# VHH binders against CTO1 family protein C17G9.12c, part 33

Target 1, 274 residues: CTO1 family protein C17G9.12c, of Schizosaccharomyces pombe (q9uue0)
Amino acid sequence: MLYIVDFDETITTYDTIHLLAEAVNKPEEWSVISDKYWQEYLAWREALPHSTTLTSYLPLLGGSRYLEEASIKRIEKSQYFSGLSEGALDNIVQLITLRAGFVEFINALVPDLRVSKTIFHVLSVNWSARVIEQTLLHHTDLTADLLCVHANDFDFDTSTNTTNGRILARNASSLLMNSTDKVREFRRIVQTDAVSSPLNVVYIGDSPTDFGCLQISPISILMRSNQKYYDILSRFEDVQLVDISEFPVQKAVPGKKIIYTCSDWCAIQKAFLA
Below, E stands for the ipSAE of ESMFold2; O stands for the ipSAE of OpenDDE; V2 stands for 0.75 times the mean of E and O plus 0.25 times the DockQ between their complexes.

## First folded at step 24 (VHH; framework vhh_7mjh_2)

Design v1 (from t3 with Y102S; at its last look DockQ between E and O 0.81; V2 from the best seeds 0.76)
Fold by OpenDDE, look of step 24:
Structure v1 (fold): chain B 274 residues (1-274), chain A 118 residues (1-118)
Amino acid sequence: as target 1 above (274 residues)
Amino acid sequence: EVQLVESGGGLVQPGGSLRLSCAASGFTVSSNYMSWVRQAPGKGLEWIGRIYTKGRTSYNPSLKSLVTISRDNSKNTLYLQMNSLRAEDTATYYCARDQVSSTGKDYWGQGTTVTVSS
């Protein structure tokens, strides 16, 4: 199996992006940037049409990209993250809590990854691929040779070991900002790593930024971090939600994408590694 | 399961005060950005203000003098104190867990209605 997994609230118990901002410790400046983003998001959200299918919903979600791009531009222009040290980012790792069962799952999977020479992929819109990587390397038996983090990252000055405030893509062709960007990168990963076994690809996510990948992955799992997202998917005519305990479903309903649901990683382990 | 339940709405006279509550479950209020938002009849959403994880607050400049956002961590509850209420403050008020990026992870309560009328 090829695993491509979201990070925030899929692997972690809560969204971690705000921890990056707090590491800089300029709350007044951050509030200006963050409030602007939130207000723009509210306007976009209000104008978002309702959809009856996942297929029709995804292009609408993609429309939010300009919000993310604008926010990143504001961040870079303000140089908010400029001067942040590598050490300060690394310290964020200790603040991150992983979901129940994830460590056990990964540690059980690692031997198989080594034998098959398969990479575990993390795909995220997070701004620090470094924090993601360090978190996984710190808490699990994963080693750098078995892990590839596809996310954004701060640009570092190697001479000072501090960021210049810019955000770049890490192990991706371009910035990862929304659902459509993740789909792009998902396809790239699959083309590279799953050529011989295209049906053995598993995507695990929890939020709307994952909906595109959930739609196109052969095996899709929704981590139930929030009932809201379950409810959204449940209303789509072209989606069939199934508890992971029923994996694999033998008879698919024509015209519907099966998305398995789970509440923790123990269930995933039982389904795939038992 | 994540839940937000607003309360405290009702009928109030002009010049009156009201405190709204937002009880959260399934997540920790102090670990998230929390906002109050309102929607008047036939109008769009209006941002009222936000409280950050470290306790800092931000407000809509048009409402700053009339509102105060606070929280009780022990109760996992968000509050909106409103003073000197006017007819134009009539709206449904929502509490929301908001996000730093567009992950779609914002979560809203069902709202509580405030009517300001003599």
Scores: ipSAE 0.800, ipTM 0.926, lowest interface PAE 0.7, mean pLDDT 94
Fold by ESMFold2, look of step 24:
Structure v1 (fold): chain B 274 residues (1-274), chain A 118 residues (1-118)
Amino acid sequence: as target 1 above (274 residues)
Amino acid sequence: EVQLVESGGGLVQPGGSLRLSCAASGFTVSSNYMSWVRQAPGKGLEWIGRIYTKGRTSYNPSLKSLVTISRDNSKNTLYLQMNSLRAEDTATYYCARDQVSSTGKDYWGQGTTVTVSS
């Protein structure tokens, strides 16, 4: 089984990106940056046309690139994230809690990971692959050789051993900012690992940045972190939402993509690891 | 399940004041960035202001002197105090858990309507 899994509010209980900003502890400067993003997001969100299918909705989600790029440019120009030490990043890890059942699921998976019967990847638009990696290593039996994180990351200044204010792609061809970027990297991961290995591919995510991968993955799981996104998907004419307890469905409705749903990792473990 | 429920809207005279409430459940308001946003009839969404996790507030500059955002952490409730209301402040007012990147998820209430009319 090739697992490709979102991080924020799929593995974690809460979105973690504001913890990165708060570690800098410059709230006046952060409010200038983040208020502008929110205003641009509001304008973009309001301008989205009505859509009745996931297929027609996905290109619209790709239209967010300009506002996501503008946000990264503001962050880099201001040098807001310059000067974070490894210790400051490690403190963030201690503040992150994981969704129920994830630690148990991953620890049960480790023996198969060690012998390459299963492969586990994180695919995220988060800004710190390091924090993702350290969170997983701190809370689970995973070791670095069993985990691959595809996300953005802070670049480090080797002379100070602190962050230098830039955000770079980690294990990805370019920055990961929206659903289109996640699909690009999903395809890269599958081409590398699934083509060389006869493994079923499963994508697990919770929000619109995951919707492209949920459409194209052979097995797709929506973590129900937000009833709004369940409701949006349920109204699409080309989507069928099915509780994970019914995995695998014997007969799909023609013309509909099956997306399995669950609220925690215990349900996934029961369905896949019996 | 995450829910946001706004209340306190209604009819008010020009020059009057109102305090709107937003009761949250399923998450902790003080652990999140929270916004008030309004939508006047036939207009787009207008951001009013935000309260950050440590309690700092920021506001739309055009509204800064007219509004105050606060919260009561013990009641998990966000407030919007509005003063010196004008007819142009007639709108549906929404409470939102907002976001600072595409990792985030916005959550919205159904809104409460304020009508400023003599």
Scores: ipSAE 0.687, ipTM 0.896, lowest interface PAE 1.5, mean pLDDT 90
ESMFold2 (binder alone), look of step 24: mean pLDDT 81; pTM 0.813

Design v2 (from t3 with Y102F; at its last look DockQ between E and O 0.77; V2 from the best seeds 0.73)
Fold by ESMFold2, look of step 24:
Structure v2 (fold): chain B 274 residues (1-274), chain A 118 residues (1-118)
Amino acid sequence: as target 1 above (274 residues)
Amino acid sequence: EVQLVESGGGLVQPGGSLRLSCAASGFTVSSNYMSWVRQAPGKGLEWIGRIYTKGRTSYNPSLKSLVTISRDNSKNTLYLQMNSLRAEDTATYYCARDQVSFTGKDYWGQGTTVTVSS
């Protein structure tokens, strides 16, 4: 099985990206940057047209790219993330909690990961691939050679061994900002791993940045972190939501994409590893 | 299950005061950035202000003198105190779990209506 998995609120209990900003400990400067982003997001959200299919909804989500570019430009111009040590980033790991059943699921998977019977990737719009990696290595039996994280990351100044204020792509062809970017990298992962290995592909995510990958993956799982996204997907004419306990469904409705749903990793383990 | 339930809206006279509440369940208010946002009839969304995880607040400059955001962590509840209300403050008031980058993970209550009229 080739697993491609979102991080925030799929593996973790809460969204963690704001913790990166808090580690800088310049709250007045951060509020200027982040309040501007939120106001721009509100204007964008207000202008979204109604959509009755996932297929028509996805291009609308892609239209958010300019918001992320503007935010990153503000961050880089202000040098907000300049000067963080590895220790400051590692302290964030201590604040992160994982969703029920994830540690057990991953640790059960490790023997198969070592022999390449299974492959595990994280695909995220998060700003620190390092924090993602360290969180997983700290909490699970994973070793660095068994894990590949595709996300954004902070660039380091080698002369000071601290962050230099830039955000760049890690294990990705360009920055990961939205659902379209995740689809781009999903396809690259699949072309590399699934062509050379006869593994079936599973994408697991919780929110709109995942919706593109949920549409195209052979097996798609929505981790229910928010009733809003279940409700949105349930109304789309081209989507069929099915509880993971019914995996695998034998009779799909023609013209609808099956997306399985669950609330924790225990349900996934029972369905796939039982 | 994430829920946000606003309450405390209603009819109030100009010059009056009103306190809105937002009861949260399924997540911890103090672990998230939380906002109040309003929408007057036929108008766009107007950001009122935000409370950060450590309790710092920031406000829309045009509303700063009229509003105060606070929270009670023991009740997992966000508050909006509004003073010196004017007819132009008539709107639906929403609390929201907001975001600092595009994730689409913002979550909104159903809103509570405030009508300022004599």
Scores: ipSAE 0.708, ipTM 0.905, lowest interface PAE 1.3, mean pLDDT 90
Fold by OpenDDE, look of step 24:
Structure v2 (fold): chain B 274 residues (1-274), chain A 118 residues (1-118)
Amino acid sequence: as target 1 above (274 residues)
Amino acid sequence: EVQLVESGGGLVQPGGSLRLSCAASGFTVSSNYMSWVRQAPGKGLEWIGRIYTKGRTSYNPSLKSLVTISRDNSKNTLYLQMNSLRAEDTATYYCARDQVSFTGKDYWGQGTTVTVSS
């Protein structure tokens, strides 16, 4: 089984991007950047047409890319993260809380990964692949050879071990900013790591940035971090939500994508590792 | 399960004051970015303001002098104090968890309606 998993509120209990901003500790400057994004997001969100299918919804979600790009440009132009030390980023790891059962799940999975020589993949739009990687390596039995983080990352000056304020792709062909980008990277991962077993791919996510991957993955799991996203998916005619306890569904409903739902990683462990 | 429930709306005379509440469950208000947003009849969404995890607040410049956002951590509740209300302040008011940020995540309450009329 190949696992491709989102990070924020899938593995963690809350979104962690604000912790990056707080590490810099320039709240006034950050508020300018963050407020601008929020206002633009509100305008975009309000204008978003309603969809009756996930298929029709996904292209609309992709339209938010310019918001993300604008934010990254503002961040880079302002040099907000410039001078942030590697140590400061590493300190964020201790502030991150993981969802119940995740550590147990991973530790139970690690022996299988070693035998099969399969890599555990994290796919995220987060800006610090380093923080993601360090979090998993610190809290679980994962080792660097079993983990690949596909996310954005700060560009570091190796001579000073501080960021130059730029955000780059790590282990991805380009920046990961939205659902469309994740789908691109998902396909790339599958093409590389699941050639011999294309049906044994599991994607786990929690939010609209994951909806594209949930649609195309052979096995899809929605982590129920927010009822809103569950409700959105439940309205789509081409989606059928099923509790993970019913895995595996024997027959797919014609014309509908099965997306399993769960509230914690214990349920996932029971479904796949029991 | 995440929930937001706004309350405190109603009919108020011009020049009056009103405090809206937003009770949160399923998450900690102080650990998230929280915003107030309103929508007048037939108009688009208008951002009112935000409170950050560290307690900093930001406001729409057009409303800054008339509104104050606060929270009670012990009650896990967000507040919007509005003063000197005008007819144009008539709207449905929403609290929103906008979790920071650049991930497209947000959660809204059902809203509470404020009508300013003589």
Scores: ipSAE 0.729, ipTM 0.890, lowest interface PAE 0.8, mean pLDDT 94
ESMFold2 (binder alone), look of step 24: mean pLDDT 85; pTM 0.850

Design v3 (from t6 with M102L; at its last look DockQ between E and O 0.77; V2 from the best seeds 0.76)
Fold by ESMFold2, look of step 24:
Structure v3 (fold): chain B 274 residues (1-274), chain A 118 residues (1-118)
Amino acid sequence: as target 1 above (274 residues)
Amino acid sequence: EVQLVESGGGLVQPGGSLRLSCAASGFTVSSNYMSWVRQAPGKGLEWIGRIYTKGRTSYNPSLKSLVTISRDNSKNTLYLQMNSLRAEDTATYYCARDQVSLTGKDYWGQGTTVTVSS
């Protein structure tokens, strides 16, 4: 299996971006940056037309790129994230909690990861690949050679050994900002890792940034972090939601993409590893 | 299950005051960024303000003198105090768990309607 997995609220119980921002401890500066993002998001969200298919919805999600780009530009211009040490970033890891069953699932995979029977990637629009990596290394039996994180990351000034205020792409040709960017990098991962082996590809995510990858992955799993995104997908005429306990479905309905659903990693482990 | 339930809307005279409530369940209000947003009939969404995890508030500059956001952590409840209400303040008022990037997800209550008229 080639696993390509979202981080925030798929592996973690909660979104982690605010933990990155709060570690800087400049709350007035942060409110100026983040209030502007929220206002721009509200305007974009309001302008979304009704969609009856996932296929027609995905291009609309692609229109969100300017929101993320503008937010990153404000962050860089203000130098908000400048001056964080590796230790400060690693301390954030201890504040992150993982979704039930993830640690058990990954630790059960480690023997197969070591012999390349399975491969594990994280694909995220998060701003710190380092925090993602350290979270996984801290909480699981993974070692750095057994995973690859495709996300944005803080750039470091080597002369001070602290962050320099820029955000750059890690293991991607450009910043990862939305669903379209995730699809681009999903395809790159599959091209690289599937070429040498006939591994089945599984994408696991929980939110609209994952919807493009959920559409195109051979095996697609929606982690139900709450009811909202299940409800959105369930209304689409070209989507069939199926509880992971029924994996694998005997026959696909023509014209519909099967997306499996579950609420925790224990269900995934039962379906794939038992 | 995450739920947000607004209440306290209704008919109010011009110049009056009103306090809206938002009862949250399935998550802790003080651990999240929370905002109030309104939508007047036939108009777009207008951000009112936000309360941060440590209790700091920030407001839409055009509404700053008219509104106050607060919360009661023991009741897991967000409040919007509105004063000196005008006909232009007629709207549906929403509370939301908001976000600072697409890694997060926004969640909204059903809204409560405030009508300011004689």
Scores: ipSAE 0.770, ipTM 0.922, lowest interface PAE 1.0, mean pLDDT 90
Fold by OpenDDE, look of step 24:
Structure v3 (fold): chain B 274 residues (1-274), chain A 118 residues (1-118)
Amino acid sequence: as target 1 above (274 residues)
Amino acid sequence: EVQLVESGGGLVQPGGSLRLSCAASGFTVSSNYMSWVRQAPGKGLEWIGRIYTKGRTSYNPSLKSLVTISRDNSKNTLYLQMNSLRAEDTATYYCARDQVSLTGKDYWGQGTTVTVSS
């Protein structure tokens, strides 16, 4: 199987982007940037129409891309992250906690990856692909040759080993900022790595940024980080939520996408590696 | 399961004070950005203020002099102290866990209603 997995609160116990800001340690400057984003988000959220299907919901989510783009532009313009060292980013790794069972799952999977020469993919809108990569390499038996992180990353000056404050795409065609961007990259990954077995693709995510990938992946798993997103998906007419313990469902319901749900990675291991 | 439960709303006279509480479960308040937001009848959402993970606070400039946001880590609870309340402060008040990026991971309580009237 080909695994494409979200990072924040799918692999980790909490969202980690704020740790990047804290590494710079300019709380006043950051508050200006972050507050502006939050206010714009509130306005967008307020105006978001109600949807009865995942299909109709996804284009609406995509419409928020300008919020992320504007935020990134503000960050770059302010040069908030300029001068941040590679070492400082690496130190963030020790602050990140992984979900229960993830390490066990990965370590059990690694031998199979090596035999099949299959890459484990992480797909995230996070701003530091480096932090994501270092986290996985630090805590699991994954090696660099078995891991590909598709995320945004800080641009570094190789001579100083510090970031110039710019945010670029890493292992992606362009910046990853929302559900639509992740879908684009998901398709690219599948075209490259799953040509011979297109039905053996698994996407695992936890939030609305993952909803597009969950819709199109042959096998989709919602990590139940909270009840909110479960409830949203459960109300869609074109979605059927099924506990991962029932994998695989033998008959698909016509007109509905099956999305498996789980609370931890132990359940995923039982379903796919037992 | 992530939950936010606001309390402390009610009827208050103009010039009065009120402290709202937001009890959180399923996550740690001090590990997240937390905001207070309100919505007056027939109006849109209005941001009141935010407390950051390190304890820094930000406020809507129009409300800064009248509100204070704090938290009790031991109780995993967020607070909104409001002073010198006016009729225009009548609204449903919400606490929200917010984040840095557009992940859709903002959580809201059911809200608590504050009515300022003589």
Scores: ipSAE 0.745, ipTM 0.896, lowest interface PAE 0.8, mean pLDDT 94
ESMFold2 (binder alone), look of step 24: mean pLDDT 82; pTM 0.822

Design v4 (from t3 with Y102S T103I; at its last look DockQ between E and O 0.79; V2 from the best seeds 0.77)
Fold by ESMFold2, look of step 24:
Structure v4 (fold): chain B 274 residues (1-274), chain A 118 residues (1-118)
Amino acid sequence: as target 1 above (274 residues)
Amino acid sequence: EVQLVESGGGLVQPGGSLRLSCAASGFTVSSNYMSWVRQAPGKGLEWIGRIYTKGRTSYNPSLKSLVTISRDNSKNTLYLQMNSLRAEDTATYYCARDQVSSIGKDYWGQGTTVTVSS
């Protein structure tokens, strides 16, 4: 089984990107950057056409790239994240809470990971692959050789061993900013690991950045972090939401993508690792 | 279930003051960035201001002197105080849990309507 899994609000209880920004402790400078993003987002959101299918919705989500790029450019130009030590980033790990059942699920998976019977990847638009990796290594039996994190990361100045203010792609061909970027990297992961059967690939995510991967993965799981996302998907004419307890579904509706749903990792473990 | 419920709208005279409330449930207001946004009839969305997790506020510069955002953590409630109201302040006012990256993570109330009689 090839697992490709979102981080924020899928593995974690809450979105963690605020924690990165707040750890810098420059609230006035941060407000200039983040208020501008929010205002640009409001304009983009207002201009969105109505969509009745996931297929028509996904290109619209991809249209958000310019506002994500503008935000990263403002961050880099201001050098907002410059000067963070590895220790400062590792302290953020202590603020992160994992979703119920994840530790148990992943620890049960480790023996199969060691012999390459199963493969586990994280795919995220987060800004710190380091924080993701350290969170997983700290809380689970995973070791670095069993885990691959595909995300953005802070670049380090080798002379000071602190961040240099740049955000770069880690284990990805370019920055990961939206659903389209996640689909690009999802396909690269699948191609590289040479999985011979579509039924061997599972994507697990919670929010619109995951919707492209949820559409294309052979097995797709929505972690119900927020009823809003369930409601959005449930109204698309080309989507069928099914509780994970019914896995595997025997009767698919023609023309609809089955996306399984659950609220925690205990349900996933019961369905897949029984 | 995440829920935002705005209240306190209605008819006010020009020059008057009004306080809007936004009661939140299913999440903690003080653990999130929260915004007020308004939409006048036939116009686009206009950001009013934001309150950060530690209580700092920021405002649309055009409204900065006329509005104050606050919260009461014991009631999990966000407030918008508006003063010296004018006809152009007639709008539907929304509270939102907002975002700093990645589209689609925002959550909005249904809004409350404020009418300033011309």
Scores: ipSAE 0.755, ipTM 0.916, lowest interface PAE 1.1, mean pLDDT 90
Fold by OpenDDE, look of step 24:
Structure v4 (fold): chain B 274 residues (1-274), chain A 118 residues (1-118)
Amino acid sequence: as target 1 above (274 residues)
Amino acid sequence: EVQLVESGGGLVQPGGSLRLSCAASGFTVSSNYMSWVRQAPGKGLEWIGRIYTKGRTSYNPSLKSLVTISRDNSKNTLYLQMNSLRAEDTATYYCARDQVSSIGKDYWGQGTTVTVSS
């Protein structure tokens, strides 16, 4: 199987982007940037129309792209992350907590990856692909040759080993900012890895930024990090939520996408590696 | 499961004070950005303020002098102290967990209603 997995609150117990900001340690400047993003988000959120299907919801969700772009532009313009060292980013790894069962799952999977020469993919809108990569390499038996992180990353000056404050795409065609971007990259990954069977692709995510990938992946798993997202999906007419313990469902309901749900990675291991 | 439960709302006279509480479960308040937001009848959402993971607070400039946001880590609870309440402060007040990087990752309570009237 080909695994494409979200990072924040899918692999981790909480969103980790604030740790990047804290590494810079300019709380006043950060609050200006972050508060502006939050206020713009509130306005967007309030204006979001109601949807009865995942299909109709996704384009609306994609409309938030300008919020993310504006935020990144503010960050770059302010040079908030300018001067941050690689070492400082690496120190963030120790602050990150992984979800229960993830390490066990990965370690059980690694032998299969080596035999099949299959890459484990992480797909995230996070701003530090480096932190993501270092986290997985630090806590699991994954090696660099078995892992590909598709995320944003800080641009580094090789002479100083510090970031110039710019955010670039890492292992992606362009910046990853929302659900639409992740879908684009998902399709690219599937095409590139030349999967012998298109039905052996698994996407695992937890939030609305993952909904696009969940819709198009042959096997889709919602990590139940927040009941809100489960509830949203449960109301869509074109979605059928099924507990991962019932994998695989033999017959799909016509017109509905099956999305498996789980609470931890132990359940995923039981379903796919037992 | 993640939950936010607001409490402390009710009827208060103009010039009065009120402290709202937001009890969180399923996540740690101090590990997240937390905001208070209100919505008056027939009006849009209004941001009140935020407390950051390191304890720093930000406020809506129009409300800064009248509100204070705090938290008790031992109780995993967020607070909103409001003073000198006015009729225009009548609204449903929400606490929200805010995550910076992902659209839609915010989580809201059901809200608590505050009515300021003589």
Scores: ipSAE 0.766, ipTM 0.917, lowest interface PAE 0.7, mean pLDDT 94
ESMFold2 (binder alone), look of step 24: mean pLDDT 83; pTM 0.832

